# VHH binders against Formyltetrahydrofolate deformylase 1, mitochondrial (PURU1): the designs that were tried, part 2

Target 1, 298 residues: Formyltetrahydrofolate deformylase 1, mitochondrial (PURU1), of Arabidopsis thaliana (Mouse-ear cress) (q93yq3)
Amino acid sequence: GESLDSSVSPVLIPGVHVFHCQDAVGIVAKLSDCIAAKGGNILGYDVFVPENNNVFYSRSEFIFDPVKWPRSQVDEDFQTIAQRYGALNSVVRVPSIDPKYKIALLLSKQDHCLVEMLHKWQDGKLPVDITCVISNHERASNTHVMRFLERHGIPYHYVSTTKENKREDDILELVKDTDFLVLARYMQILSGNFLKGYGKDVINIHHGLLPSFKGGYPAKQAFDAGVKLIGATSHFVTEELDSGPIIEQMVESVSHRDNLRSFVQKSEDLEKKCLTRAIKSYCELRVLPYGTNKTVVF

## First folded at step 4 (VHH)

Design m03 (from d04 with S31K E104Y)
Fold by ESMFold2, look of step 6:
Structure m03 (fold): chain B 298 residues (1-298), chain A 125 residues (1-125)
Amino acid sequence: as target 1 above (298 residues)
Amino acid sequence: DVQLVESGGGLVQPGGSLRLSCAASGFTFSKYGVGWFRQAPGKEREFIGAISSSGGSTYYAVSEKGRFTISRDNSKNTLYLQMNSLRPEDTAVYYCAAGLTFGYVPTSDYEMDYWGQGTLVTVSS
């Protein structure tokens, strides 16, 4: 007789696909067939079809064998379907193969968001590479945050700014090799020229529940107004202050027994959690532009 | 005394171009988001696109993104719709509308406070 050959054990890795096109019959079936035909298995599938807009949004999570379905073939196969449907957006990421997003973090004096993001990053819960931290405030080298940055080889760039000179060309040079920027309480307003020159997404954290309480002191405004809820908002930056598409919002209950200090404490806690979640959602392809100034967040 | 008056409608051949204007009076135009809708015979009124009060942001119905351009001139209180590559399916009465939206782009008829009377666009032959 003949010898029996052993089977190769499968090595399965996760993939994510985001799809946005005009609504049509059979989109989910075609996308699912593509994955199944290559031996992949869908673990999750989110779909949104808004009323009266004739558009289709989806995000799928699947596992597959990269030997049977090589990374470049995954791109090619989904691109073929994207062309068939005239897709407005078709993006695949394979986290174990694809490089992480590169970000720079900008801040002013307050570092509660930076500290939270660095801890989440160290714990493997923030899926980015941090290229640098930029601030218009100098910090002592013996602080916990500065020692953390040095230990991990993350540059800290002090860029002294004034109202008359925001040093935006200097900042642009420092961040040109990033995929997006994070404003972790950067208190200078970025100009339209900066936004045009950077040309990529900028994600901000605002302490307040936008669109209410726009401006520099949302906790003070909320306290003076006697609100029963306070919040934080993470959003994309546009030329209109605090008006870009919202990615994440978080809220906290308050009462007449809270003072301004407790409002500020609650707001800071919300800000750090809100920003971190927004960045994670963005990197996991859960945030999609939708309608006018809106997002789908799967 | 609020008025929105559309003009520029008419007969055009398939593949042609047409520019519609909407003149506003009786309200502070620069504080309103403004947009265009259309209604073909026997169909419901549908959204075409809109522009923010400052003119800084626009949004178009997905099917119209590559053919139509919306602009505004706040110094003249006027909204414009440039339509290119017109098709017989574009035949409709075109309406302008304005809504006090505080900087975001309106996308639905329920967001609109004021409406024009419409101008007929016919694409035929």
Scores: ipSAE 0.000, ipTM 0.092, lowest interface PAE 22.3, mean pLDDT 84
Fold by OpenDDE, look of step 5:
Structure m03 (fold): chain B 298 residues (1-298), chain A 125 residues (1-125)
Amino acid sequence: as target 1 above (298 residues)
Amino acid sequence: DVQLVESGGGLVQPGGSLRLSCAASGFTFSKYGVGWFRQAPGKEREFIGAISSSGGSTYYAVSEKGRFTISRDNSKNTLYLQMNSLRPEDTAVYYCAAGLTFGYVPTSDYEMDYWGQGTLVTVSS
């Protein structure tokens, strides 16, 4: 009986590590050695060391054997390095093992971003767990979107809001178990108290190019200004409206032949793409805070 | 705060023995390779030997092989240097160092992340 030595080739799985600390000599070497010592192989490595600022950013993609390097040890080893350098940020994601980010979607009447996100989610191009959809508008149950949500077990919460009562406490309760929030044309301003209470990242899509076209009517502003480029901006939400650090921007050319309707249509197309990309980047650990009002996007 | 504190130094006669200790605190000692260096007056710092994080591997400078023994106790966060057959030329300040090397033995000073203040060893008749 020929012992089929089924040399089961160790299944290597991908990991991602992001790192932020004060700049120092040897950081990349230490991070690389950490992976190599465990039999891992680096597939990609990106570094950002700005001039005149003593900070170090990195993002690495690597493959490793989870048997040789258990998930908990991965965290421990990188944490040891983080401690060594007093890192402000050190995060590892192993997509095949780690749970997907849990998110809630907040929106108002417009659903083009929601529809796009759901399509991408269904196709596996948006690696998140959508816990719920929250809206200040009621939707009929027989709509395509509502049927989709029902089919996939995603609850839709109609939360009636007024100028006087934004029902932020109710919303907070609904989203308490999420990792981050997505505002997909929610068109409501979240209070500082809400943001503080939630305590996690909130990503917004703005239907204009920030910082130039703030507010609720950026397309009209752009049209009236006679611009030749319009865009959409995805950014982190801060207490100050439309002022958070930018994650993603997309633009499209317009001309004198365009009317306000075409501006809006083009904007919507940009918005849904921009937001989806921003979320993906965030989930892939590509987005890091830089200073007080910027981001590093690898 | 990270600290490496050497102890056990002093005056010893030629041919004598001395055991140095290095007490580590403020970091995960068990993940670091650790080693000993020395610096004599007017000379460059030289590597003596080192031990891997697990203690499974040691490396010594050729000149010191057989006379010096390095060991560690991770439960006590302590590194040891046993020195035998001491000679006047062994007179130096001895330094403990720790480097994050994830299992291999650090042999170069640039691999070391933390250093002690040193302990003086004087070998004299």
Scores: ipSAE 0.585, ipTM 0.834, lowest interface PAE 0.9, mean pLDDT 94

## First folded at step 6 (VHH)

Design p2 (from h05 with K107E)
Fold by OpenDDE, look of step 20:
Parts: structure tokens; sequence; C-alpha cells
Structure p2 (fold): chain B 298 residues (1-298), chain A 123 residues (1-123)
């Protein structure tokens, strides 16, 4: 009887680990050994060690056998290393097992970013669960966007806001079960109290290149300035308007032949791409805080 | 005229079950997503569950696994089966059409709301 050694090739699944601590000798070795000791294979490893700052950043992509290395143990093993080095950040994601990030989308009248996000989401290119769309702009139910949301069971919440009342408590209640928020041209300033109350990350798309073109009319500012490059900026939201750490920027060339309308159109095209990329990077653990006002993006 | 009429509310003990019904009239029921909301005194109305015209369902985390929303287009009726009820589920439950919601004042509203049906879960 030939023992059919059914060497069922172990199903390996992908994982990602990000790490941030004070720089020390042997960190990479320890992290690599952690994966290897459990039979995992490293597919990619990126490290950032700045010369003038005693900090260490890393992001690793690996595959492993979940039978040999249970998901809970993965966390424990990396946590042990985190404790050893006093890590400020140590996070593991296993996309095939871990739940997708839950997000809410906030927007005003402009919906180009929303539409792009929904398309990417539908195509599986945006790995998030969209819990709801919140807007201070009322939309007809027969619009393409509204039909899409209805078809996919995503509620649309019209929250009427005024200068005097931004309805932040109401919004907070709607987004309480989300992992992070996305401002897709929301065009409202979130207060420090809201941000503190929410207590999680908020990603914004700004329709200009920060920090140069802040405010509500960056295209006009750029046009008047006679720039040859325009762009969009995705950043974390802070209490200070348009001043949070930058996650992603995209640019496009313009010329004297461009008019304000073409500036706006080009900006919109950049915005939707920039925001989508920023969200993807965030979900893939590519974005880490660096100092008070910067990010490491692997 | 659009009309939604809820029924099925009442008093139930913790761990018990209730089935709410909402009958719609005055519009093409099968073309609209339907939802259930609930509200307690002094609090804002919160969404509980909704079902699309195509039958896709979504639930609030607080009721997931316990509540089931369904619809019968032939009867223009949406249902909410509530199992394993908790005192925290005590509220007035409202039926609404569409996933689009408008918040005005202290209450969430859509274009069309029912009058609500009270549910009380005793300890």
Amino acid sequence: as target 1 above (298 residues)
Amino acid sequence: QWQLVESGGGLVQAGGSLRLSCTASGFTFSSYAMGWYRQTAGNEREWVAFITSGGRTTYADSVKGRFTISRDNAKNTVYLQMNSLKPEDTAVYYCAARTYTVYSGSEWETDYWGQGTPVTVSS
C-alpha cells in the first residue's frame, strides 16, 4: 500500500507587520527570526532609520501557515518583541483573516471623490467596509450615487449643518463604530472636541498642494500665482486646518494655456486618485507617524 | 400619499422575541429600501436595520445576530424579527423607506415615517 504522502502543501497566507521603536542593534534580526522561527517567509522588508534621529521604522510582508502560527500567537510574538524594545508602534494585519477597516465617508456637494471611492470599493481595490455616507448636502434619491448606495445597503445621512451648529455630536454618534473617517471634500471644519471625542484617525483630501494653498479656493490661488504644478494632498486631520501630517500628494503640470476651469478639473482628477491611494496605504499599514508633523510612508 | 404603519410592538421579557411589521402604501414598495429605526426618550433616533429593494440586509452592531429584517413585496410589508431581546432594546421602533436619511432637530427622518410601535423589554 503506497502511503500516499498527500503532502498537502500548507496553505500560506500573507501578513504585514509594522514596527516603530528607538533604534537599537539587532531589531531586524529579531523581527526576521520571529517570522522564520514559525515557518514564515519574508517577502518584503523595508526599514527607515534616519541619521539624525534615534528611531527605527520597519514594515515587513510575509507569508505563513496559520496552522503552525495561529493568528493570536502572531500578535503575541510580535508584542513580545515590542515590549523588549519599548516600541511605540507594533501592528500586524492578516488581510485574509482580519476584518476590513470600517469607515464612514463625509462629504458636501462635490461627489467626484465619493464616486471614485465607491467604484474602487466595488472592484475590490479599496479594502474597507463603508458603514455610511454623511453629508451636509441633500441629494435626490434617483441620482447615480444614491442608487448605488441603496443597491449596496450603504445608508446616506443628510445632516443639515450651519455655521453655528455643525451637528458634531450627531455625526459622532453615526461614526462611533468606525475605525477611521474619510473626509471626501466635506468642506467643514471639525472641531478639536470632535476629534478628541472620536479619538481615531481622520483622513482628509485637500484640493491643493499643502502647505502652500490652504483654504477653500486652492485652484484659484494656484491660478493667480501662475504655478506650473498643481496638486492634491491627503493628510491626517488635526485641530489646525489643513496642517495635519501628509500621507499622499499628487501633482500635474499646468501651463499658461490652462484656465481656472481646467485647473479645477485637473485638481478633481488628482483628488480622487490621491485620496484612494492614501486610504489604501493606510489600510495596508504603510503609514506611520514621524515626529509631530510628518509621516513615514512605506 | 405615502404611508407607513408599524405594528407588533409590546411588552416582552428579556430573552424573549417580537416580530414587528410595517405596511407601506402610496408608493412602489418594491423599488425602495426599507429600514427600521428606534428611539428612546431624550435620545436621538438610531438606525437598526435596513433591507434593499434587492434583499440585501445591513444591521447595527448592537443588534447583529439577534435581529432579522425581511420584506414581502407582495404584501408591501417589511418585518423585523427580534430575538434575544435585552432591556437595552427598549424603544419606540419606526419604519422608514429608503436608506437616505435626513436629520432635523432631534430626530432622524426620511421623506416618509411611520408613527412608531413601542417595544418594552423587562428585566
Scores: ipSAE 0.000, ipTM 0.200, lowest interface PAE 16.0, mean pLDDT 89
Fold by ESMFold2, look of step 20:
Structure p2 (fold): chain B 298 residues (1-298), chain A 123 residues (1-123)
Amino acid sequence: as target 1 above (298 residues)
Amino acid sequence: QWQLVESGGGLVQAGGSLRLSCTASGFTFSSYAMGWYRQTAGNEREWVAFITSGGRTTYADSVKGRFTISRDNAKNTVYLQMNSLKPEDTAVYYCAARTYTVYSGSEWETDYWGQGTPVTVSS
């Protein structure tokens, strides 16, 4: 009797691979062959080879059948290529299988960045788990933001601070189980000891186009100077204030018709969009260290 | 404990002048930017003027040319000279101190507030 076999259509899932090594002939061919040999299909491929540095960076997006190419085998296959090229970095993420990044959000008085983050997160457009929100300002329990946090089971921690006690040990304990930290308008300086104790990436939003005006570019200073462009910068935090590697920058035109209030409103709109894009790029493995204080952002 | 104490408010006719004073104790006055804010009943507190620790001054549009902020670090005192007063200047005036902290990009976070001194400008 004849068998009536049929193929079941596979459920294809996305994967991302980031690769960094010394430049050599044939790297792209080898990486693409690895994916193709397992029945994967490349949807996008980015390469950067900086001038005069003899290094290779790439980021690939692909889809594959996890039944035919199990998650552990994906790791093994890319690890083999990483060993062949002596790779400086080789990372695979499969968003539908791998755990999302866990983050905490720190802020002070203003919540425009927090609100934007929460909306993007609820819409599934920010691929993170938010473990908590921390602020040195108490908020009324019956505001829209606080009701939102309660409905979604996201703790809000009010950590009252003084100039003599910034309570960094308390904050460090609250964020110990996170993958990175987001400063969403946190108006206190984090000490070098905090940064060393946390030991993971911290991403900040700065008003202005760094590195210009490293001591800050507050809306009032820019308004008084009569500038025609304002900006926002999202960057990694280091011990040196406002000097960490930049992830994203955004700009907007201003004119004599902007009073201080409209100037601030435009700045807030830039800040929330700039921070959101930086976090999304980071979580999608688009942000890579480059040189002493630069980034590649694919 | 820190303290900011305002004085010099009162009732004045439109076109008149007042000089507000704010004396500070319990913190290093010379390291802070100082400001004046005002609030009318039922409204949010609005910024009026500030002066940096180095003496640079900035004013709200509504008071520019009429008000002058100054400081005397030896006396731990900040002043607001208010000239050509209008009925719309009627408010409770608050003294405030802020650190020059720009870590998260913009705007100072006010560290200390006074209790306020009322100013009434009659027509």
Scores: ipSAE 0.000, ipTM 0.112, lowest interface PAE 17.2, mean pLDDT 83

Design r1 (from m03 with Y104R)
Fold by OpenDDE, look of step 7:
Structure r1 (fold): chain B 298 residues (1-298), chain A 125 residues (1-125)
Amino acid sequence: as target 1 above (298 residues)
Amino acid sequence: DVQLVESGGGLVQPGGSLRLSCAASGFTFSKYGVGWFRQAPGKEREFIGAISSSGGSTYYAVSEKGRFTISRDNSKNTLYLQMNSLRPEDTAVYYCAAGLTFGRVPTSDYEMDYWGQGTLVTVSS
């Protein structure tokens, strides 16, 4: 009986690496060699080297054998390269092994973005761990959203806010164990102290095309301006309102046949999609800071 | 600051032996493959040999095989080159280099990330 040496083909798993440093000769070679030396295979590689800026950005997708290249060693090896080039950013994600990003969702009265996010989350299209939902609006327990949250064990925190008291300390306590925050029509301005205190990224959805339509009524502004395109913008939150680096934008055509109501409706539809895409991109390490107020999105 | 400092060079008679050392600092030496190069006056730099980060593997240029031995001591962050049966043709500036090769033996100069300033070896009667 010929012992069928069932050479169990090593199960390869996917990884992602992002890299940011000063530009230098041989960076791609080193990064590629790191993966190859461990028996990994690159499936995708994207590089951004701007002409007038001595910086290097890359994102790679690869598969590797976790037995041959243990997860801790993966980090170590890329960190060694990071040290070699004085990298400003070097991050590896292995989705099958690494924990999902923990996030908190902040919102006000409107819940169209929340609903969309929860649906995508449930479908596995939003790879995050939602730790809680925080709102300055109370919701009845019998609503579809509240039932969903209860069913999935996601706590809902009603945090009553006023112009005078934004309860930022309370919010900070609630979100201390998250990796990043998502503002889904929160409609409150986070203070610099809050942002500093939190110390991690905050992603916001704005229901207009930034930088043109800032504030709380972008649809009306767009309507009054007679634009033929409206949009939504997802961006990082900074101290300055609606001014952070943009992650994602989506647009839709409008016409003279549209009214303010249809503008708002179209905007809401764009917001849902835009925010979800931005979060996904972020989790997939597709988003990197570029310059003072821009992003590289691979 | 990253530094590679060669030592042990000097004047030696034909048939003599010399041991070069390269002291590394400013980086994690044990993670780098390291090697020796030399450059004679008016000639291109040539590869002598290299050793893997762990020291488990070595590679030598064909022309130098048997006369030269490369070793390393990671505890001392030092690379060595033992040269035997030296010839006038071996007169050159000898350079140590380190390359991040992830356990492989570096075999090309383009793989090297850091270079020493070199030490002169003169073989003359």
Scores: ipSAE 0.731, ipTM 0.886, lowest interface PAE 0.7, mean pLDDT 94
Fold by ESMFold2, look of step 6:
Structure r1 (fold): chain B 298 residues (1-298), chain A 125 residues (1-125)
Amino acid sequence: as target 1 above (298 residues)
Amino acid sequence: DVQLVESGGGLVQPGGSLRLSCAASGFTFSKYGVGWFRQAPGKEREFIGAISSSGGSTYYAVSEKGRFTISRDNSKNTLYLQMNSLRPEDTAVYYCAAGLTFGRVPTSDYEMDYWGQGTLVTVSS
């Protein structure tokens, strides 16, 4: 039909639900029945119950008809189950209806992660809204990255910092309307005061395989030491430097056939891929806190 | 050595109030999420609620919402539980606990590294 005022045939849209509670018999059955009773169809279901722990984690992907199961009713139905099990976490996202996460990107001098993220964002492969880019380094307006930002209306904020004044109050104001922060090679340590004031997740990229190489480990030093394996780690930021829960790690072999240039290129490629994958996993609700300092990544 | 020491327990009449304190030593208190649990006679230990390491976020078990308030003072290494409108069913040993939880609010006893010895709260006429 060609009617503009009549409903077209119903279409199904994707939804994601994550659930965290004390383990009990029948949780999957209840959650699955909630979806099925409304005509939804499960496309994927992941469950993790840690050995010797009494805790249940799940993530489901499903499709449903939003006319028959309105967005607010989805929330209510899952919250009813959450209340019955005393759930510690129950979150629904419906990407075609729900607003994208808003992020700000912080960096220092090196921009390889920023450039990768901007290109993925432009291509629709990073489902975020980028509210601004913040750096403690000024950049020339005629560079490709600055022209990209201007073309897309993304503000670039230069915040000149010293070790005596990191200007964290200024940064807090710039990022107050974001859902989380991304440190895309921001080489200043965020203080406990900043983290308390922001109060939301901060995701970092580290050049190395944490917990090894905490802090700095220059590429030249690793190259001169003759390492055979390099890596990158993306993790949540906490008050302890480079100690927050890990989201994603990537590795690559190096050898005597690498010169410094190829060694650095491999390291930068790992960092940009690792960070991008971590952010995508976070936005898809695949990353859940677990234990003292661990994550479940579905 | 790590210590968590609860105080402020005692006998109170129904409808009354108590404020429990938990003094921490031997670890970096401000890095830890902290929370309160209780165990009534003959029952399993149950979660009451918790507060993030910064004090910026709290979580309460749904049955305790509105009557209990959790707060912390990192400068004094102390966690507090304000209990109002107490009922006889609130009679229990109350425990504080601390866990390193990513700056997020701890949500279960599985996330707790350190435990106090408990303080008895008795609500009776």
Scores: ipSAE 0.000, ipTM 0.126, lowest interface PAE 19.4, mean pLDDT 85

## First folded at step 7 (VHH)

Design s2 (from r1 with E111W)
Fold by ESMFold2, look of step 13:
Structure s2 (fold): chain B 298 residues (1-298), chain A 125 residues (1-125)
Amino acid sequence: as target 1 above (298 residues)
Amino acid sequence: DVQLVESGGGLVQPGGSLRLSCAASGFTFSKYGVGWFRQAPGKEREFIGAISSSGGSTYYAVSEKGRFTISRDNSKNTLYLQMNSLRPEDTAVYYCAAGLTFGRVPTSDYWMDYWGQGTLVTVSS
């Protein structure tokens, strides 16, 4: 007889498509028909049409059989529609086939954001390859973070910086094969020359809502000022400090019952959650530029 | 008071090279994607290629691949087009254009907000 195992079912895998073009009648129908014609099934669809821009943004999630609809054919089919609409952007990701985004993490002394990102990464909740961690602070090899990095084969690069030399050329070489950079509490300002030389996105975490508190201990300054609300902001880095398009913001209430220690803990918790969510949203193609300094975040 | 001013056009021999410049003023150049178009007499305007606001990404029309290089210098508010291996069929008025394209590379004239007046390039013996 039949020695083949007839119980094998098709393996369905998820795909994501992001589309940005001029607004026109029938875009969703055309995109949906593309997926349906190949036997795919849409599981989620987000659309945004700004009032004054006459543009269309969408993000779709779908499930498909990669035997019936091969990865390269997916690209070709969506490219045909992109050409029809003169699209500014049309991007497909298929996470189970496509290489993960490669990132480097930059930090200074504080590691609460790094630790959170490493935990989410280990749990499979942050779809990146971490190529290295770079810091201007040396760390003892017996610390939790350093043991974690060693166990997972992630290099740690200590780059000793001074006010006269921030070693930006050394950092550029270390990160040249990454898709984007994450500043996980990196306390040195990256120069315009660094940003131009890197030429890809850099994502930062910043303490607070606007206006930001100034001074050498921002949490203590806010605590002493008696604020009732604290926040964190994750944003793209530009030459203007803390002025790039915002990806994610988070807030927490504080009160007279918070001492300095609990206040600092809440601030750190906001920063690590805010940055982690921003990176996840970016990797899932949920963050799209919009306007002069805004984003759509699906 | 927005201006885009092309320069560097003129007469060039077949097989020669020419570098066009486009000087921008009256807007924040570094936030705009920019590109080059050309129009031969009696024909529609044709897209040549474009570069993202940061200069990190470029796009070229397939027919122009390998002969033309687009670059920008945001410190000088200038877009460049380096044209090599020129042919008589490249004779046209060349235009620069700028559009707010959200960090992406503009791929058509739909995305362009501002246009230059054009500079004539003639490729002839």
Scores: ipSAE 0.000, ipTM 0.354, lowest interface PAE 11.1, mean pLDDT 86
Fold by OpenDDE, look of step 13:
Structure s2 (fold): chain B 298 residues (1-298), chain A 125 residues (1-125)
Amino acid sequence: as target 1 above (298 residues)
Amino acid sequence: DVQLVESGGGLVQPGGSLRLSCAASGFTFSKYGVGWFRQAPGKEREFIGAISSSGGSTYYAVSEKGRFTISRDNSKNTLYLQMNSLRPEDTAVYYCAAGLTFGRVPTSDYWMDYWGQGTLVTVSS
């Protein structure tokens, strides 16, 4: 009986690596060699080297044999390179092995972003683990959203907030095990202390085109201004209100035939798409800080 | 009663400097982010810049960055605006505003809770 040595073709799995350091010659070569030396194959490689800044950004997509290149060694190998170049950022993600990012969603009364996110999440288009939903608005248990959350084991935390008491300590406790936060029309100011205490990234959706139309009524401002384009902005939350580095923006044309209601509706449609895309980009390691107030989005 | 009172406005020549002050009373000044706005005749109110409650962080409008400096003295319940290299287009009523921003920097009038009456700055030869 000829033992058909069924040479089981090694199962290759995808990985992503992002790198940020001071610009130097040979970085791409070194990073590529790292992957190649372990039998990996680069499928995509993107580099950003701005002319006026001595910085280097890269994002690579590759496939590799986890038997030949164990996950822990992947980190070690890239970390070695990171140390060599004094990298500010070096992160690897292997989606098939690594846990999904854990997130909490914060929102107020408006739930269009939440609903969209949940749909995308259910469809596998939003690669996150939603740990909880936090809101300063109480919702009936028989609502579509609440039933959905219950069905999927996602807790909903009603946290009553006032201007004087935002219960940030309670929120902090609820989100302590998350990787980043998403503000889906939360419409409340998170304090500097909260941000510092949390210590991780917070992504917000603003229902206007930043840096214009800040505040709580961007659609009205846009309407009054007579703009021909409206938009939504997803950005990182910083100490400056509505001024963090922008991750994603989406726009739509409007005309004199539009009214405030249609502005709001169009804005909502943009918001949910914009936020979802921003989160996806973030999870795929496409978003890196650039300078003090910008992002590189690969 | 909450009060914000601006002072230091007046006539200045182009290229000149002016320092505005805003005296706050009737509320815990040190807990509020505060900022400066201006409104020229026939124009909308414009954000100039703001400072966090602790004074540790400042934010300026892009157009004003480098010419204007905002500072505060919480012991005196006072906000300051140092304006340098003034131009005729800087002619406006300047307003002080305060908002409960919990250590963050207010960057819009939306975040402000209290407003001063304003002080007129005229830049003219």
Scores: ipSAE 0.439, ipTM 0.759, lowest interface PAE 1.1, mean pLDDT 93

